# VHH binders against RNA ligase 1 (RLIG1): the designs that were tried, part 7

Target 1, 325 residues: RNA ligase 1 (RLIG1), of Homo sapiens (Human) (q8n999)
Amino acid sequence: MKRLGSVQRKMPCVFVTEVKEEPSSKREHQPFKVLATETVSHKALDADIYSAIPTEKVDGTCCYVTTYKDQPYLWARLDRKPNKQAEKRFKNFLHSKENPKEFFWNVEEDFKPAPECWIPAKETEQINGNPVPDENGHIPGWVPVEKNNKQYCWHSSVVNYEFEIALVLKHHPDDSGLLEISAVPLSDLLEQTLELIGTNINGNPYGLGSKKHPLHLLIPHGAFQIRNLPSLKHNDLVSWFEDCKEGKIEGIVWHCSDGCLIKVHRHHLGLCWPIPDTYMNSRPVIINMNLNKCDSAFDIKCLFNHFLKIDNQKFVRLKDIIFDV

## First folded at step 22 (VHH; from g02 with D57N S102M)

Design l05
Fold by OpenDDE, last read:
Structure l05 (fold): chain B 325 residues (1-325), chain A 123 residues (1-123)
Amino acid sequence: as target 1 above (325 residues)
Amino acid sequence: EVQLVESGGGLVQPGGSLRLSCAASGFTFSRYTMGWFRQAPGQEREFVALINWDSGNTDYSDSARGRFTISRDNAKNTVYLQMNSLKPEDTGVYFCAAKLHMEWYTPSKYDYWGQGTQVTVSS
């Protein structure tokens, strides 16, 4: 299987987008909505969107696996944002009728210093070795997730650096209708991006775990290919999102042949998210940890131990996985 | 006393239909995932269908998928199996089972079992 693209930068919408002055359902207190027009973007056309591989957009937080301290590490997404003054300046520029030619960023003045061990996302534009903001005024990047990091405790819960493994949700290799949770070597995930989902991620749209027993998992980007994609017409897409079982997802990510990633979200089409019955929860799940001698080395309260206790069990739905106290 | 009582079995021709019922008593029905299993002569008991405790999802064996439909009525403490397009290979004793444990597809993990009802598909 051709390695599908990595999510390093923000993905553009497949359609040309417009801003409507209506309250957003996506973000609390946002007075505007970003909606798709019926026009397919030039970028999408140039990337040969019609030949691209469509996949489920998973609603979580983006992660990256790459080498740190001579071993595979999980990295959390941390975008640098401009300060209030710079943001205001940029907004004014965007709304200016005077067709200003170019907006100039002073990264040193407009942005706080990068945190320790912060790295820019791949393919980020750089001037003289310094990353520059994207079209939204952000500098996308990553920070390493250290063991026992409180700020990234949900990230850290899905990795074990001693054994160099991560908890991953994907399709079962022998049954496309079956999901599988397994411990995967971090080395196998090198240079891949993944989506972290779970109890404390984005309001838990997939209903994983509980407040008392949080459950988080990594999903490799592109892991869930869409088999029956509708046309790129609004009506067809809306119908598909509303009426088809496979359409009960947050959105679509197209993996183009040139490595470009393009997306459409339910919100772009005026549809609601999250929804009560997701496609992810419509398939059975099997636990397959494949851990032999490492069982005794895990902390009793760690997520790995919980999964080991239910190893080889099959569940009707992902959200049915509940760990016993 | 916990009881699961299956009914609706019988003799049917190939291509025919049957509707099985399982009446439950003696336990909190709405807390349990319910399943149907079958056992052909000389074979091991095999999974046919299940319906989750909250009726939120169903699953079927490959053989049953597209032909069988499992449903439940919590008000009546009953689980049903509608079987359409029956084949001779579907012949066997069909068992109703209740499951509280998190493992749904393994017969040995179910808590309660019925006595079974005979289904015979023959010309």
Scores: ipSAE 0.022, ipTM 0.400, lowest interface PAE 4.4, mean pLDDT 89
Fold by OpenDDE, fold request of step 23:
Structure l05 (fold): chain B 325 residues (1-325), chain A 123 residues (1-123)
Amino acid sequence: as target 1 above (325 residues)
Amino acid sequence: EVQLVESGGGLVQPGGSLRLSCAASGFTFSRYTMGWFRQAPGQEREFVALINWDSGNTDYSDSARGRFTISRDNAKNTVYLQMNSLKPEDTGVYFCAAKLHMEWYTPSKYDYWGQGTQVTVSS
C-alpha cells in the first residue's frame, strides 16, 4: 500500500471556512462554529484535491510511531499549552480594544518545560531551533508511551514493546469488505501516524468494548480509502454523508500527491457526529493475530492475550467483540 | 473601536518586493477571515488575497497567485501580505479587511476595513 501522509498538524478544510457566532457542537464551550463555505480553497486546488486519495477520517486520538531508545515506540499526542497567566494575557490581547501592542510569547515563561522526551510535531514552526506556539498558542508535540504508563494506559494497551507489536485495525489484505484486527510489527508502522480508538477514546463513537472490558485499537491514517466519493459540492457531500453507507463516517481526509492533507468534517457541513451506525461497524471483522509462538508470553489480562483467545474468529461487527473475563 | 491599520506600502521598482502589514484591534482577530484588497486609480476595488481564521485556507486572485503570500499572526493581531515580483499594474491602494461571513470575494461584505496603504510600482 502506498504510504499515505502522516497527520502531524491540523488539517485544513477542503472548503474555505468561516466562523459562525454560534456555540459549537464539536467543542464544549466554544462560542463559535467553523463552517465550510461553498468555495473550494485554492490550497486544496493547488494540492490537486481532485486527484487526491480520499480516506475516512477516523475519530480518535492521534498517535505516532517513531524510534525511541533504539526501538519503535508509540507516541501520544501532547500539545504544550500556555500557563494560565500567559493564556489570560493572550486572550486579553485578542480582545483588546486598543491598538494592541505586539504580543510576544516567552516560551520559557509562558509554558511549562517540555516533558521528558517530548518532541515537537513535524513541521512545527521553530525559531532558532525552538518550537513556537501556533495560532492557538499551543505547541504541538508527542510523548513516548511507556509500558504501564497510567496516563496513557489505553495507548499502552495496544502496544507490546517486548514483542514490538501493536494492535491494528485495517482492511483485510485479501478482502476489502472485511476488516482485520492483527498484531502488526511496530517496525512496519515507523514514521506513521495512527488513530487510537476505543472504549475510552472520544466517547467511543465506534462502540468498542465496554467499561468492564475496554478495547482499543490503532488505525493507520489513510487505512480506509473511500471508494465512491461524491463531487466536492455541499449538497452532494451532505447527501453522501446522510444517505450513503460509506458516508457514515466522521469526515473525509484527502491525501494529496504533494503530501498535503485536507479534510472535511461533518460539522463543517452542519451535520452531526457521532452517529449511531458507523460505517466501521457495518463490516465484518476477523481476528488475525498470527502470534502462535507468543501465547504464553502475554499477561493474562492484557489486550493481546484477549485477542489471542479469539484468534481467527470472525465477527459481524466490530462492536460485537466482547472479551469475557 | 475597531481599527485596521495598514503599513508597509511605498515606492518600489518593478520586480521588487514589499511586505504589507495590517494591525487589527477592537475585535477578536482570531475569529475573522482576513483579506487584502487593492484599488488602482480609476478602478474598482478588487480582491487580492484572503486567509481564514486559522490560516488553514488561503486564496489569491489570479494576478496575485504565485507572487503574493498572505499570512497572519493571531498573537499579534496582524495579517501580512508578502508581495514579490511586483509589476506596475500592482500599483494601487491596498486595503486590509476583516470578515466573518461568506462571500469572501465581495468587498461590500467585509465587516471592517483599513484606510489603505499606497503601493507604487514604477521604474
Scores: ipSAE 0.000, ipTM 0.193, lowest interface PAE 15.3, mean pLDDT 88
Fold by OpenDDE, fold request of step 23:
Structure l05 (fold): chain B 325 residues (1-325), chain A 123 residues (1-123)
Amino acid sequence: as target 1 above (325 residues)
Amino acid sequence: EVQLVESGGGLVQPGGSLRLSCAASGFTFSRYTMGWFRQAPGQEREFVALINWDSGNTDYSDSARGRFTISRDNAKNTVYLQMNSLKPEDTGVYFCAAKLHMEWYTPSKYDYWGQGTQVTVSS
């Protein structure tokens, strides 16, 4: 499979969006909704959206795998945000109908210092070696996930740096209708972005694990290609999301030939998310750890050990995976 | 005593339909994944279909997919197999099987089995 684009920056919507003064279902206390119009955005057209590869937008948190300390590491998304004063200044600027590109940022004054080991996202604009905020006033970036980092404990649970492996959910290579959970070498994931999903991520829209037995997995971005997408029309997409089994997903990410990523979310189309019956849970899943049990000494309580115990087992649904106490 | 009793089998012409039923007793039916298997003469028993304990999802063999539908009624302790577009190759003894819900299935390790019902597809 051709390596698809990485999610380093925020993806624009495939349609021109408008702001409606209605309460958002996505964010608590947000007094507005962002809705798609029927007009395809110029960005999407410029990126040749019609030739792009559509994939399932997975509802999780973005991760990145790249080298740290001479070893492949999992990185968590951490965007730098402006302070309150700068944010206010920026908002005022946006309301003045001026071009956001003309806004002057003083990164040193407007932003807190970058955390230790923080790196900017790829393709972030830089002036004199300093990253520049994006159109939203954020500086996208990454921080490495250490083994015992409490803040990123769910991230840590899906990687093992001793064995240099990660828990990954993808399609079975020999059966497109079958999902596969496997331990993948981190080296194979280098320079890729992935979505972390699970019990404690974004309200667990896929129903993985339980509070007592949390379960998390990494999904490479672009792992789930959409086979039967309708035409890029607003109404057709709405119908597809509502009526088709394959449409029971959060949204679509188009991987364009130039590396640009374009998205549409259910919310953009006025549809609800999460939903009870996701496409991800409509397919069987097999566990293929591909690890030598004798050579793999995992902590008894870690996810790797739990999966190893159920290695080669097939589940009717992803959410049916429950680890024995 | 645990019992699985299959019914609904018989002789049918190619292209015909049958609906198999399996009545369960002697165990908590609603906690079990139910499956259908079949065995042709001189052949090994093969997987046909399964349905999870809560009917949340189903799985089928390649040969059964698109033609067969497994369903269950937990109130009646019964699992069904609707078989459409039957072929001579579908001939065999069909068995109902039960497995305690363990989130996964192993076709060879079902806990309880019925005696089977004969299905014959012939012109």
Scores: ipSAE 0.000, ipTM 0.229, lowest interface PAE 14.3, mean pLDDT 89
Fold by ESMFold2, last read:
Structure l05 (fold): chain B 325 residues (1-325), chain A 123 residues (1-123)
Amino acid sequence: as target 1 above (325 residues)
Amino acid sequence: EVQLVESGGGLVQPGGSLRLSCAASGFTFSRYTMGWFRQAPGQEREFVALINWDSGNTDYSDSARGRFTISRDNAKNTVYLQMNSLKPEDTGVYFCAAKLHMEWYTPSKYDYWGQGTQVTVSS
């Protein structure tokens, strides 16, 4: 596992948050939103947030690399949620002042059975062979990404199990101002979590690829450290997110020395996301696949083949990548 | 004593070109992100272009993109703005600005400013 923390569980906000009612111009019902107060949360203070390493919060879907069928595999996030009756029982407990006792889950009755190959997120406590739900009533976990499984076709597009490689976006090793897309051995990613982004993920906030030629990439969590973060004052962060080039990101994830991960999202500060020009999609990028010995072995329509045909090319902006198909 | 001195402004016809220069002294130029801003009469100072101190990566306002090019020469402590395909709406005073490390679009965040050079685009 690398020094920076793994995203196995939900991350708390750096600020104390409040649920607020806000009027909607399109509906009679008042929508609710969660907003950060100006107070740094107890969890952030206990983790020594002021010494933590700030990184870009990437807007995608969480992935994990671990062993399956005796080889490294990509795994997709699949969190188990309580059924309707159990969720209502949990909500009643959370709102009641008259129930001083701890809430207890009956996982076998309160949750659907997990898919056969599902595994719980790391360090999840188990009782009688059942994983214990977290403070939100969810059981985080993973399912393996099988090749040609329609449910995970975009996940499978960024891996090739025959060659045991993954398509990864990171900083160029010699130039922090330049991004690099490369094929990385899956064995090098063992026990790491990553974010999958691209054309078909979360509404494509980074503007990558097109419907005709989708583009997807994996980004190891913590790969994009923030070099010049302002102080942890609410107003300083708001101005940074709005008006600093490096602040054109979804949010921040702090990697604390105790392994705790703490976040803030633009929405928590009353700011919008997605935005047209993000820090990531506006940066120069080079394609460096390092697959010379394998360049004719890929399916013509697969993403690895498309990148091989533009290998060693540099683009002014990540969002400007065009395949030579 | 920090100084930023712009030059190269003037009167030009629509479609014409100008090259602005900004000579810097009194600070370690190579540690500063440099920017160009402009101000029309009665308007707020607005972002035009910036160039990162370390990577040399650039960014532009929507109105400048594709027409203007920012560059820097650390040996001469000078930042440039090449302005092509000029339009009447580009008329204004152009200011050079310096910020330690960070890439801000907001004028109030910059540490040092030049006196400005007038650019007038008119038929």
Scores: ipSAE 0.516, ipTM 0.826, lowest interface PAE 2.5, mean pLDDT 87

Design l05
Fold by ESMFold2, last read:
Structure l05 (fold): chain B 325 residues (1-325), chain A 123 residues (1-123)
Amino acid sequence: as target 1 above (325 residues)
Amino acid sequence: EVQLVESGGGLVQPGGSLRLSCAASGFTFSRYTMGWFRQAPGQEREFVALINWDSGNTDYSDSARGRFTISRDNAKNTVYLQMNSLKPEDTGVYFCAAKLHMEWYTPSKYDYWGQGTQVTVSS
């Protein structure tokens, strides 16, 4: 796997943004839109954005691979949020003239105790043995995906801890125009963040599988580098997202040389997402499971077994995959 | 001088087939993504199909998918459009276009254009 930066913390936008109140949404709350201006942000300029490596921002749920019980394990993102009293106190501070850096959290009283086995995201500052909340008042972190945990059943469907493997989507090593689905050792993914996508994730923006036969995959962050990105001018990016095949993606993550990650989302540019024909779901794909010694041990209904039944098959589009069940 | 010359158009009955060809000269064909566009009378040019310069990956409009096949032969500097199961709605002038590397669906983004070849589908 290529070792581009991991997604542990919130990524700033490439453009200066502004908040706009949306007038039409009903009763449950007044939603706010965050829209990009035409100005490249100082954070992006300080990170030398023009030399950064642009990658596809994949629309799913963030995962992490690190050790648990002396083995490589998949971890699901779980951000701790303040209780209602602390959230109110924080919002009142933000609406005043005061700088957020002078707001003080009492993490032990402002947050519920961490869930069982929760760990904070990497590089999270600690004060008095507690992780420091971010600029939104959240504490990003991870929980392990246990084999029989119903809450994370879709996460668990893409890993097998007995054989220490994960289902991964990547470019074919010999043909960058061809996608490849394979079983990858979890040890090869250590300390990387990935995106879980599929039938039951975020409304299935890539159109994978079906309710009867769900299909889920892991994608290492940064795995899909953008080859033909236009200039960072706002209107050039809008045209690219709208009318270029490679631009049929949720957004862009730039990997800067200092390790900083900078992003933009289609919604920040006033564009719609999801869209029916994405760059990812329209690409040809081959199944290369490489699991000869393992194939007799899988449960007949598990996702690994379903992919083994179509091993070495090629599909014209990723969204066209059909299991032989 | 860059030239794109389409051929293979004509009159065909509904359900029939045609094979369009586009011979290219005056540029390095293998570096260009090739596309087919069509224009019905009184309408704007619309995307039909494209084929990537490097991977050979293809894409199609919704109306073309499953019926049309784009292909290329870099040794002959030629791109083809095989059109099957033709419908009256496919009637129009078909244009070949070339774009350096990128896969655009918008006609204005393409660098070079042919003169077009007429395709007419009627009984």
Scores: ipSAE 0.609, ipTM 0.862, lowest interface PAE 1.7, mean pLDDT 87
Fold by OpenDDE, look of step 22:
Structure l05 (fold): chain B 325 residues (1-325), chain A 123 residues (1-123)
Amino acid sequence: as target 1 above (325 residues)
Amino acid sequence: EVQLVESGGGLVQPGGSLRLSCAASGFTFSRYTMGWFRQAPGQEREFVALINWDSGNTDYSDSARGRFTISRDNAKNTVYLQMNSLKPEDTGVYFCAAKLHMEWYTPSKYDYWGQGTQVTVSS
């Protein structure tokens, strides 16, 4: 299987979008919402969207696996944002209906210094070797997730750097209708982006674990290909999201042949998210840790140890996975 | 000619069970999602259960969940609906439907339909 694209930058919508002065259902206290028109964007057309591979957009936080300190590491998404003054300046510029590309950024003055070990996202525009803000005024980037990092405790819970493994949810290799949770070598995930989901991520739209027993997993981007997608018509997509089992997802990400990624979210189409019954929870899940003699090496309280206790078990739904105390 | 023929309906007491069958012909059965729908008198046709065309994954209406089981035998070109713990509100004509690949909850999206079989739950 051809490796699908990595999510390094923000993805544009497949449709031309408009800002409506209506309260957003996506973000609290946002007085506007971004809605898709019926017109396919030129970016999407240029990227040959009709030949692209559609995949499930997973609702989590984006992660990246790349080398750090001579070993594969999990990286968390950390975008640099402009300071308050610069943000205000930028907002004013946007309201003037001028082209955002014409906005002058002074990165040294407009942004706080990058955190230690911060790296820019791939394909970030650079001037004279310095990353520049995107159309939203952000500089996308990554920070390494250290072991037992409190700030990224949910990220750190899904990786073990001693054994160089990560907890991953994907399709079973021999059964497309079966999901599999497994410990995957981090080396196998090198240069891939993944979505971290779980109890404490984005309100837990997939119903994983509990507050008392948090459960988090990594999902490689593109892991869940959509098998049957309707035409790229607004109404057809709405119907699909509303009335098709496979449509019970946050959105769609198209992986285009040129590496471009295009998206559509339920919110773009005026649909609600999260939803009670997700497609992810409509398939059985098997636990396959395959760690052999490594069982005694994990902290008793760590997520890996919990999964080892239920190794080789099959669940009707992902949300049915419960760890015993 | 495409045909879907339902059978197994009848009169049953509350709490009883029925097993519906739908025999398909005239199309490549293994490529179709199969669904069961029902229509009570004076009501619209409603979704009951579906089974995926390849993975065999299933889904149910809230009313059917926990009581009904949909299954299929591709070698026999037949889809089944095991109905347990039947209630008077389950009374209606049950229809078998087929859709190429996709798994829809909406009746209008299905390609082929049977003539239906009457299920009556009454004391």
Scores: ipSAE 0.642, ipTM 0.850, lowest interface PAE 0.7, mean pLDDT 92
Fold by ESMFold2, fold request of step 23:
Structure l05 (fold): chain B 325 residues (1-325), chain A 123 residues (1-123)
Amino acid sequence: as target 1 above (325 residues)
Amino acid sequence: EVQLVESGGGLVQPGGSLRLSCAASGFTFSRYTMGWFRQAPGQEREFVALINWDSGNTDYSDSARGRFTISRDNAKNTVYLQMNSLKPEDTGVYFCAAKLHMEWYTPSKYDYWGQGTQVTVSS
């Protein structure tokens, strides 16, 4: 039995999409929106979307757990981007309406050198040992989250490499309606992608923590399976996202039997995101750290210590968590 | 035959309390998400509260949150609405509704309805 899929690269939409000249909710100056048509895409049909496992699309930043310095490490997404000259050359090529696959990249000259510890995302196509940029001219990849790196301080806050643990949000194993925050061995997360969410991530769509007391968590991709799936009709999805409690999410990610991941976002259906009361942030949660042997070893100001002080407490809503500081 | 029978309505002064009950029969109560809706004179039926069939998790309209509490007793096939700090704006007919599994906020999505019980908050 195979684990639900990893998010290494861009996920295609379940529907065929089209560009319309309308205000975009993603950028103030962007005059176009990408909207779903009612047609199921070829990629979705080829992956047998109707048999796939639907899960909540979590709105945060993508992370990966794999080995670094002989132990499990959290890795942050870092996509390599072309330098200004190469980017201009690519944009001019696209303006001529040529197929992006026909554009020539000289990766060694067109891209800034990657950080020393950078690795490419898995499934990245390679030519002569060089990763091939995607349709947007980017090369997706990962960098390790080192303990004292200020750039990734929020990523770093949810892991402890001395004890090899991470702060994870999942369903409680014995109660279908209860969320659980726990310290999970990093080794249990090896080769999985996760979403980092919280106070300082992506505009804090889930309303977690505060500036004074930030709260961040990792969520394994696919952890929140949708129990009451709407049909793949446009009207049914719109009604579900708008009027069903379980539909108060950013979107849906389908995990197909071949390992393919396929998505739909509220924005594809012309709906707003973020929304103030999400399915995730309104659900009850319990803190079960399971760190009795280690509870005196943490920095008094770190997230692990803050959660230990509220260990075994239950909150009516995830967004209601308050640290006892 | 499916039946939902509300009781516990009445006349109450502002700031007072009422407890509504809804007795269910004719279906497997434990598989249904239960909801309370209300209809004020001249208005459409609106969502008040719901309680999930499996988890027992609850949700409330903005006007009800903090004042009303929905609960259920699967052994008695009954759902309750405890209404505290009642306001004149809470006046209306309160309906119990049942939906297989799903937690909908719109009345048209619910499978079964009671006949309603009148709640009047007047000074």
Scores: ipSAE 0.604, ipTM 0.863, lowest interface PAE 1.8, mean pLDDT 88
Fold by OpenDDE, fold request of step 23:
Structure l05 (fold): chain B 325 residues (1-325), chain A 123 residues (1-123)
Amino acid sequence: as target 1 above (325 residues)
Amino acid sequence: EVQLVESGGGLVQPGGSLRLSCAASGFTFSRYTMGWFRQAPGQEREFVALINWDSGNTDYSDSARGRFTISRDNAKNTVYLQMNSLKPEDTGVYFCAAKLHMEWYTPSKYDYWGQGTQVTVSS
């Protein structure tokens, strides 16, 4: 399968967006909503959106696999944010109805120093070799996920650096209607971005695991292509999101030929997320670890070991996967 | 002329099984998602199961999941619904429906409908 675009920066909406002074359903205490207009954005048109590959937007946290310490590593998303004073200044600027791109940032004063081992996201704008904030006032970047890191314990649970493997959810190679959980070599994931989902990620919209038995998985971005997409009209999209099997997803990400990524979220169309009957849970899942005896020397409490115990089992739904205590 | 003809309905005891069939004609069957819907007396027609045109995807209502199995034979232009562990709540008229190259839950989105077959689950 052809590698699709990586999620390094925030994706723009396929439609021109407008801000309405209504409480956001997405973020608590946000006094405004960002809603899509009926007009397709110029950026989307320029990127040839109509020829782009539509994929499921997966609701999780972005991860990146790239080399660190001479081996493939999992990286977690960590955006640098302005301090309170700078944020206030920026907000005031935004309220003045001026173009946010004209806002002057003093990165040294407005931002805390970058954490150790932090790297900027690809394609981040830089001035004199220094990354600059995006339109939201953030500097997107990554930090490596070390083994047993408490802050990134869910990230670390899906990767094993000793065996250089990661737990990945994708389509079965021989059956598009079947999902597969497998241990994938990290080397195969190099320079890809993935979405981490699971029990303790974004409220667990897919119902994976439990508090007592947390379950997390990586999904390569672009892994789930949409087969039947409606026209880029609000009514058609709304109907699709509400009433079509494939529409039971957070949103759509278009992978354009030029590498641009364009998105539409349910929230852009005034629809709610999460939903109880996700498309991800409407397909059976098979466990296929594909590890030999030498590869099975995992800690008894680790997620890999739990999956090994249920290797070759098929589940009706992803959320039906339960680990025995 | 497009026709969908359901069969296999009847009276069964709780815990029993039925296999419904729907024979299609008058359209290219292999291009259509086939769905089963049911309607109990005084209630709205509700989704039960669907199978897409190439059998690559199936889905079920929560009540049907684990008990019902939808399948199709494109060579015979027929869709089936195997219903096991039937309950009194499963009583109703079961309808076969067809939708061109889409997988919808909403009845109004389907292009063609059968006349329905009665399923009664009673002790």
Scores: ipSAE 0.025, ipTM 0.405, lowest interface PAE 4.3, mean pLDDT 90

